# Ledger of designs, part 2: VHH binders against Uncharacterized protein F14F9.5

Target 1, 296 residues: Uncharacterized protein F14F9.5, of Caenorhabditis elegans (q9guc9)
Amino acid sequence: TSYSTSNGIRLMTFNIWNSGANVENGQQKIAKHILMVNPDVVALQEVYANVTRNLTLMLGHPWVAVERNHEYPDTAILTRHVLIPNTNLSTSGAVGVKIMLRTGFMIHFWSLHLDYTSYGPYAANNKLVDKLDQIMAGENVGRGPQIYEILNLPMMKKWMEKVEDVPIFIAGDFNGPSHLDWTEQTKKIHGDWVIRWPATKELEEREFSDTFREIYPNVVSDPGITWSTVNKFNPEWNYTIPEPQDRIDFLFYKGPVVPYQILTYSGCEKPQRIPFHSKNDYPSDHFAVFADYTFI

## First folded at step 14 (VHH; from w3 with L35M)

Design z6
Fold by OpenDDE, fold request of step 16:
Structure z6 (fold): chain B 296 residues (1-296), chain A 122 residues (1-122)
Amino acid sequence: as target 1 above (296 residues)
Amino acid sequence: EVQLVESGGGLVQPGRSLTLSCAASGRTFSTYAYMWYRQAPGKQRELVAAIYGGSTLYADSVKGRFTISRDNAKNSIYLQMNSLRPEDTALYYCAAGWTIGYDEDLEEYYYWGQGTQVTVSS
């Protein structure tokens, strides 16, 4: 069961791993776990065409959805509240919308799925890599620009101007770690690198707060790993080389709210690792992340 | 750090009830989820129930039979187990952490109790 306060909201980001295609009854399981967490709003990634229609049918009234404007949506937003018509925004890697809560509060909400190309931690863990540019390759041409694309939208600028009245949330799979996690304290597990990851750093500079790191300031004891539930070893090496594990799914916020809880989630049944994942009850290769906020 | 100590385990017949307790001490975090896990001999550890804020979550195998609760004044977590079955036999662990679920690679990021044995047998 979920707890809701009159001035509270629960937000979730959930990469649904190719719309549940990698497990048996994947879409049903996606709906199941959304209901288990029972958030007010869900940021979805890796959404195929017509999948949100199926999910809203399974979730039932009053769940509704908005998708990125593309034949392959990829990103979507689910909510059991009210989507404000004609407020949806789309970028190359994200969808945003205004939501009116049943309590009367309004929010601006983004679901993003940044580019997956040239995942930085792979380079960082390569002993032959000795230049920062090699690690930043995917950030410079993909993930970084996509964050700027969101921030530079005229309507997003208007949202930012009104952020003291209406909070903005940015949730999703960043396909890259946080500058807050790759520090001197953690460099031993990151190929001896300290990296200022651009996507999260830019949001910080725009005065967005990383909810998880705010609640859990100790990067060593509380790493908040979201990648991966099932990708533990590299299949190209017959699963003998470890896959880098990092926090890459985030909930950012700016405006008149205060977080009081944030957790990662992977269901009650232990997910089996690739390639034994087909019957997993939890349908994703990402940990989901959900957080509770109070309006102030 | 957080210290967790379980109690209340024992031998019971099928259909009976049992209540487990977990006493938390030390530097506790109110933002952590608190969980009950169990591990039967030769089997993997599995999540039984979680409590976080005002919310609870249960494994399908125990839904409707088990109830997790907490008493903040006593810094304690409880697991009320009703309609017990032989398959509920296991060592039960109390845990605290930032992730709801189980991954053996993430065990180091939990605070764990020592466990309490529950045996359901005719």
Scores: ipSAE 0.915, ipTM 0.959, lowest interface PAE 0.4, mean pLDDT 95
Fold by ESMFold2, fold request of step 16:
Structure z6 (fold): chain B 296 residues (1-296), chain A 122 residues (1-122)
Amino acid sequence: as target 1 above (296 residues)
Amino acid sequence: EVQLVESGGGLVQPGRSLTLSCAASGRTFSTYAYMWYRQAPGKQRELVAAIYGGSTLYADSVKGRFTISRDNAKNSIYLQMNSLRPEDTALYYCAAGWTIGYDEDLEEYYYWGQGTQVTVSS
């Protein structure tokens, strides 16, 4: 089992931490680590103006990009394959497009960056919080509705109707954990809460599969942490309060593909914690995630 | 559940070669990355090479000199180390897990060997 088959595709999601602005030579380092992973398609989050232009120049031909919008993209997709014209979809937190691989296989692919405000784990790990709605504040008005925004697009509904012809991938930074990770087995590290996080739960109800949790069903041995490489103690409290560590970057899929590998990635050199991060080789505060799938 | 045992370390002159072996036993997972790490005295542990499926990845400092490989029939991974330098002197660890990189807070989620010493000196 390898990524080398002609029936395969490697997908990556990479929150690039303010477009690399937090480390020296950040955009060059972003491009370096994309090349080290060697993906076919990359979902980017925290993308600023002109950054995809710079990245595609550094990656070289045939890399191309699509952005959510031109003024402030925030989400973008990079690929070495063919972007199908006039298939771009945008929402408040995401960009989607149809991509044709050189082999002729096609996918529908989303890069997603959900709202960051009222981050649920902060409330859940606060000992003064004893009501569920205190935790769910950002889920019911931000992140949850943003998933519905994607699913309710007329063209997304058409993609869903034909998903057995062309698979759909939703990749990105959800700014919240998976309902699959906050369980009875793990409640002790989650402030004694078991939370049905709406964004990931809604995708499960539409029969999208969480690639990481499908490959690694054991939440205790394989937590899949993606937040954070550098934020271990909260800087807003002068580093005196632990920062909750969770898996918040996902690769979801639906359709005729089978995953056979998924890994988190942070390069070879250990990232230094904030505020000592400016010379890090790995340019992000999120682990990247990449996965390999075979078309069926 | 996975046990990893390294061998093949030793003293070697600069410019020479050495092959490290890592025998895996117990519950082995085809979905894990298998990796070599190293740690020199007074230094942080760092990833040297990873193999995951049919793909490999190398630290900048060893590219072109080191090769990681896997023999599934023997449940073993190898590190072929060519053109060795004094800077390669370290305790080398075999590891397996779901993450490529090093984060000390995630160390419990790796399977680690006990390490094998490589010393490159004249």
Scores: ipSAE 0.863, ipTM 0.938, lowest interface PAE 0.5, mean pLDDT 91
Fold by OpenDDE, fold request of step 16:
Structure z6 (fold): chain B 296 residues (1-296), chain A 122 residues (1-122)
Amino acid sequence: as target 1 above (296 residues)
Amino acid sequence: EVQLVESGGGLVQPGRSLTLSCAASGRTFSTYAYMWYRQAPGKQRELVAAIYGGSTLYADSVKGRFTISRDNAKNSIYLQMNSLRPEDTALYYCAAGWTIGYDEDLEEYYYWGQGTQVTVSS
């Protein structure tokens, strides 16, 4: 069971791996693990049509949901609190909304799922790659622009103007690592590369804080790996080539809150790796991430 | 670095209770989750219970029977085990880390105790 203080909030980001389609009873298991963590707000990624309806039914009152405005929502937000009507925002890779907590505090919350193509770490770990642009291919045309799309929305700018009164949270699967993790200290495990990943760097420049790295400053001892619970080896090579493992799911915040806890989550039962994953109790190929904040 | 030392294991009959203790020393982090794992002979290590902040989490197999708690003044974590079953027989480990769950690839990022043996037998 989770405990929420009167002036606290627990936030979670949860890539639900094609809406639980890759495991038996996936949607039920998604609901189960949300309830196990029992956050106030959940950022969902890889949400199929009508899945949030099913999830809210399984979770029960007072859970409600908002989805990105698209036939394939992909991103959604679940909460046990109150969604403010007509405050929904949608981009190519994200959904945002105002939430009124039952305690009276208000937040602005984003769930994002950035483009997955040209995953940078693949290039970084390729010995034939010798140019930064090769690693940045997916960042320059996909993930980077999607962050700017969020930041440049007129309503997001209005939220930023009021950030001293109402905190903004940006949570989700970035499909790319953090500039805070790919440093001189860690370059040996990253193909000898130091990379300033644009998506996370841009948020830092806008004075958003990376909750995990704030709580755990040591990048070597506390890497905070979120990819992957099950994808460990490349299937094209008969599972003989290792899949790069990295932190790619984040909780960012800006405004009058202080984090005091953040953890990754993969359930109590050990997930079996691909291709033995079908009966996993934990329904995702990502670690979930949840954090606790206090309003100040 | 965190040092963890388990105690309290032993041989008990089914239906009996046992309390495990884990003493933490060194540079302890209040932000870490503290967990009990167990590994039975020939089986994989599994998460039994976790405590993080004011929250607790339990494996389905132990819900309603086991209780994880902590005493901050003593820098100790406890596992109260009631209604013990033969299936609970295992080496029990105390651990601290930034992730709730178990992944062998991430084992190096945990602080682990040496383990304490729990045997439930008639």
Scores: ipSAE 0.916, ipTM 0.959, lowest interface PAE 0.4, mean pLDDT 95
Fold by OpenDDE, look of step 15:
Structure z6 (fold): chain B 296 residues (1-296), chain A 122 residues (1-122)
Amino acid sequence: as target 1 above (296 residues)
Amino acid sequence: EVQLVESGGGLVQPGRSLTLSCAASGRTFSTYAYMWYRQAPGKQRELVAAIYGGSTLYADSVKGRFTISRDNAKNSIYLQMNSLRPEDTALYYCAAGWTIGYDEDLEEYYYWGQGTQVTVSS
């Protein structure tokens, strides 16, 4: 059963783990879980060629899609509303578009998948690492610049100028934690580090709100972990070293909306851990995140 | 802190109905999802149903037979179980949290009741 309001919208971000390639009937399962959550808009990551076409066919009318490019999309946006023609934007790690809701409201929506290399938490949990620059390596050359690229697009600046009338949403897999989660209260589980992760910090400085942290202010009791459903021990180390678990999938917003609910999602059936994951009903190694907003 | 107390469990014959109740007290959060889990002997805990806002979600094994609902005025969650089967026998838990699903590593982040036993047997 879905929840619908005349002035509401449900948004979802969903890393689909190499387009469902790691589980049986992965694409069908992706569509299944999208329908179970029944969002208005979905930010997809790790999208291969032709996958958006297949998903829209499985989801049926009125679902439509836009993707970053056709050869290797990686990021895409699905919606059961109306994509405004000639409004799509692309960067190295993201796709954006203007969407008209069937209720008449307009939104600007981004799906992003930031660079995955030099994952900071690995360095933070390495006892041999004693310099912040070692932890920030991937942020400085990859994830940080990608956020900057989105924010500095000429059309994004125009969207920002009109943000009081049309809200902007930025959703996706940031492949890095939030500066709001790595604090003095949580440093014991983060290699004794307090890190102001630049990607999320930059968005905060531009007055974007982290929906999850807004709804759940307690970083200890409500960590909102999105990584990982199945990767608990790193295979590269023969499953002997625990994989750092963190919140790396986000829904940011700016403009005339108010969130009233946000949840992570991994389906009804318990996902089995790697390497026993092939028959999982939930097709991703990320928790999905979905949130409900009211227009004001 | 949220305290959850289940009730309504018991022994019933196959095909019968049973209604479980979960009373919430303390600092309740309207933003949390509320869920029913169950655990049969020798099996893993599994999500049965969830209610969040005006939305509901059901495991395939109970879809069409079970209904989750809430009464905000009574701070209570309910699970109406119809057409009960022997395989529905389990300890049923009420839970509240920020995630829909089950991960044993995240169990500590849920608020849990103590459980109520449901036994379906001829």
Scores: ipSAE 0.914, ipTM 0.957, lowest interface PAE 0.4, mean pLDDT 95

Design z6
Fold by ESMFold2, look of step 15:
Structure z6 (fold): chain B 296 residues (1-296), chain A 122 residues (1-122)
Amino acid sequence: as target 1 above (296 residues)
Amino acid sequence: EVQLVESGGGLVQPGRSLTLSCAASGRTFSTYAYMWYRQAPGKQRELVAAIYGGSTLYADSVKGRFTISRDNAKNSIYLQMNSLRPEDTALYYCAAGWTIGYDEDLEEYYYWGQGTQVTVSS
């Protein structure tokens, strides 16, 4: 395999759609697609109790897991490398850990799943509101504060101080678009809005780089859509209203690495749309995202 | 903009081999995945194999029989198809893009060849 060089790493983020409950043999299919991508580290979202134990058993040695510290984890990290003891961090929507690759390189890695309520693109695209303050009110309740919570955590501040020694990756389902994607050039497909979505904007202010948009700067030719493989029309309105399609799953990084590839992923067979999804080989309603980096 | 031209399709007996070629030209990007898709009559288009950087990925139905490769000097992508079966009969497409998989709503973001027919029959 050539993905794993002496100074390379592959990172993946994968919202696993209710831990595979929506698809027959969903946990086996989740494990299968992780193996097909062959990542070093996976950020998982929508993780139910005991699911990481089942997944690591299916993946086999040396796969290990860290879950958000909660009865219902929701976020987790899988890796075939070494979890450094006593480095686990948990927030309301994320789990972080330090990982040592078997090559000796180290990373700090976050899996996050931001609040899905008050989803701003519904309001903007359906023209239910005509003032920015109305959209931002929804963002200020959930997703914005959750990013602030991560960045304000005392140990995260220490990780940030040493970021030129050990890179930091933030991966996951933001449940909201990037400020880089809702622009003057794309506003016509976004209800004529240009919005600086605060979760991704805050990371840019801290000089995190959006890997997808760094490699693919053209938002029109390369939108990078990750929502959704199966939900194209909103089921809550009996499929009469289009479901907003956006890039809402990201890999951000800061520190001494250089990205050289990023791809979205939905397996080899086309996912069937809801409600015909139960036999899908690809077990999620999100595209997974994976990226390759080289250490400096 | 990437341009893709396939060749090498044809009629072949079961159990035999065939090599498909895909010549890539124009502005080629090292960050894209380069892929072979196939579509049999009455079926949806499916990913057969992908190559991206130094990595490869295969559909379950072709693992161990098909090999995707790239010759950077010729800007060409190949699909070596061994132990062919009647079920491999399809129109084969070369493609490139930032997404691995098939989604009809994302089809416009791929670069597609015109396709080459492979027929496996006695």
Scores: ipSAE 0.823, ipTM 0.928, lowest interface PAE 0.6, mean pLDDT 89
Fold by ESMFold2, look of step 14:
Structure z6 (fold): chain B 296 residues (1-296), chain A 122 residues (1-122)
Amino acid sequence: as target 1 above (296 residues)
Amino acid sequence: EVQLVESGGGLVQPGRSLTLSCAASGRTFSTYAYMWYRQAPGKQRELVAAIYGGSTLYADSVKGRFTISRDNAKNSIYLQMNSLRPEDTALYYCAAGWTIGYDEDLEEYYYWGQGTQVTVSS
């Protein structure tokens, strides 16, 4: 459908890989795949200036957008529902807003894109790395503090106080794995590390739920990989070293909703890998993620 | 673990219709997408259609001609193929999993049927 027909909502997170600049007709393809998923709300990452304007024109009425900022948005939210005026929040890596569905249900929704520097899995999978602080560098100076920034905004605290009335969703590209995926059971594929990744762990400690891992608790049979559709080997080593593959795009929630479905998405045609990606129909190096929830 | 068995393939003339069936047995997971894929000789496997909950999704090449459906009582997934073309000739697979799309590195995370051949020629 083009709208929620019951007490349900479909949410999507989609890192759009430099706003589609890496594939031919990338923005048209981004819009096409949003329509194929048919979500109510989309969290976008890697958004360039003017791109949300172009996308909402391609998606058509009633699609609207909010961006983190005008000059360099990077994160944005698209929805076919109503953006509540004067509820926009921005941080260094995220944008949040209150949305009213046309059924009258309300949500608070965040799109985030956490710092990409010192990507933890690179250090963790390096055999010469033997100390945790070598792995945590980007977590302690970027990704962790960025989650703290969101959680400690005065208005976010008010949203949390009323979470049993209006659910809060946090969606996006964390640029790091979940602590739920790097466990004793999986350590052999993670350089023998079990790591409490701070960004996801902090959300768990605030009682947000990881939708994918709630629906698919078995990390071995259902890893949920979102990085990467096209980057399978590291170019720094002339494509001779495997690129770590992890779930780094998440949908978190708290409040009176129950998830009943979550899937990753990469279109119908197989994405060709770097460097043969320019004609891909699916325009991103991340799998998109979408999930369905019922309001309680 | 789910077992998938396809049936209904065959030889048909262009413009005709054919219905593929996929019988699921063993455990069924309501959270999985159920999908039809196809692979023609010398081509890459591609997703044709998916059904997930009450939603469906189709490849551009089959929109308006193919319909995926589900019968929960029979634990079966169907692909109604109308207005068949020679380009639809392929081995068709039923599949289930947590990912919509095709990625060779993720094949082990799908449950696959063995395939049923569809040949469209005069």
Scores: ipSAE 0.864, ipTM 0.940, lowest interface PAE 0.5, mean pLDDT 91
Fold by ESMFold2, fold request of step 16:
Structure z6 (fold): chain B 296 residues (1-296), chain A 122 residues (1-122)
Amino acid sequence: as target 1 above (296 residues)
Amino acid sequence: EVQLVESGGGLVQPGRSLTLSCAASGRTFSTYAYMWYRQAPGKQRELVAAIYGGSTLYADSVKGRFTISRDNAKNSIYLQMNSLRPEDTALYYCAAGWTIGYDEDLEEYYYWGQGTQVTVSS
């Protein structure tokens, strides 16, 4: 088939919604949709213990996994390529590893799941707060420090020093929108706020590129929504308050690659909304995201 | 912006073949997925096939029977439908966008054709 060129790579990020526990046969459906996208590497979020073992069995040889080093992994990486031994890194919200493709190209790859318990976009969009300091206080508790944790790892600093030899990808569920999406031009759909969300802003300051926004610079025509396939009205308010819809799943890159395609994905059948989701074919409340890059 | 016009629908006997065409005009993007959807009366719209770059993807119900293809010179997308069944009866839509799947809240971010009817009966 025409999935990847000899000098190309397809990366996917996929929040698997409690390891598929919310739909019937969820793990089988997760594996099905990974195969339908046919990626080289997958960043997973919401990974329970033993789930990557089950998924790699369903995907078959040569799929392998690395999990964040914790009793509850939460993040993992799957690949059909070679995990380089002794390169695993773990933080409070992420796992990183060096991967060698069959072609001999190398990448450094992160799967990220940032804190979700302080969701400023919900408060801002529903006008539950009226000062920026209230929003930033929530961000300073979770997601902001988690980005610094990755960037300050000694081995990550070494990866950054050699980024022109081996590209670095940071993929995952940031649980917050991009500063590139909450602008003056889009404030009407964001509760009249313009907010420089710190997690994505910090990566931009380190010269990482946001693949979706690079390929689709127009935030009005191409919002790139990844939250949510099934959560349109907040269940905590008995479905009477709209749930903010945002792009919160990203693929960032730095180094000698050129992206040429990025798409969101939710399968072929329309997902039924919460609480009628249990028989969905697409097993997640996030759209998956995949992108294609060419090595330079 | 891109405009999409479908053609090639009609009445066909079970077990036979039909080719749908979708002519794309206006400003087209190589980064978009191009897709065929279908909707039978009283049913929800579903994705049948997608083509995106050199890759393709198919719904389970049509794998092995349908083939999506693209002719860049004619700026056209095709759906070859073989071994047609009565269950394939539907209004078929060509679409383009940055998302693969169907979500009513995102419908305005697709470019849609007007649809072409396919009816499979004796």
Scores: ipSAE 0.839, ipTM 0.938, lowest interface PAE 0.5, mean pLDDT 89
Fold by OpenDDE, look of step 14:
Structure z6 (fold): chain B 296 residues (1-296), chain A 122 residues (1-122)
Amino acid sequence: as target 1 above (296 residues)
Amino acid sequence: EVQLVESGGGLVQPGRSLTLSCAASGRTFSTYAYMWYRQAPGKQRELVAAIYGGSTLYADSVKGRFTISRDNAKNSIYLQMNSLRPEDTALYYCAAGWTIGYDEDLEEYYYWGQGTQVTVSS
């Protein structure tokens, strides 16, 4: 059962792991878990062509979807509310749209999937790496510029001008950690690095709030790990090298809302680790993240 | 911090009902989800039910039979278990955390109770 308030909204970000292709009945399971969480809006990543159509059919009325594009969406937005026509925005790694809630509130919502190449934590955990630039390689050429692209869209600037009336949410898989999580307090578990990850730092500088870190200020006791449910060891070297586990899926917000709950989610059945993941009920290698907000 | 103390376990016959209680203290009912887990001998710990805000989740194995609830005034979480089966026999744990599900690598980030034994046997 789900909780509903007249002035509330539940948002979810859900990397669906190549549209569920890595587990049996993956798309059905994606729909199942969306319904279990029962969000108002879902930010999807790793969406293949026609997948949103299938998902909306499985979810049923009134679920609708918008995609970054039709050929290879990657990012999409699902909602059981109303998509405002002709408000879609697209960047290289994201899709945005204006949504009218059935309560009458309006939101601007982004689903993003930033570049996955040159994943920073790999370098950070490599003892042979001694230069920050080696860790920042993917940030400088991929993830950083993609955040900048979103923020510099003319329509996004217009959204920002109205942020006092209409909140903006940015949700998705950033394929990089948060500058709030890699601190002096946590450096021991991060290869002794303190890193200001650009993507999340840029959003902070634009006065977006990281919902999870706001709700859970203690970076040590509440790390909010979203990577990974199943990828625990590198398949190379016969799964003997541990995969860095980090929070890389986020819900950011700016505007007249207050979060009161945020949780990660991996279903009721324990996901089996790679390579024994094919029968997992939870269809993703990411924890999903969902949060509840109140309009003020 | 959250402290959790379970109670209400015991020996019951199949088909009977039992109610478990979890008394919470500290940072309670503000941000964390609250969950019931169980672990049978020789088996992995598994999520039974979760409550977060006004929402609930149940494992398929207990859906329709178990009900998780909370009483904010008493700072307590409950698990009403109906139509108990021998396969429900386990040590039941109350937990609080920022994640719904179970991952042994994340176990350290949960707040756990000491557990209460439930045995279903004829």
Scores: ipSAE 0.911, ipTM 0.956, lowest interface PAE 0.4, mean pLDDT 95

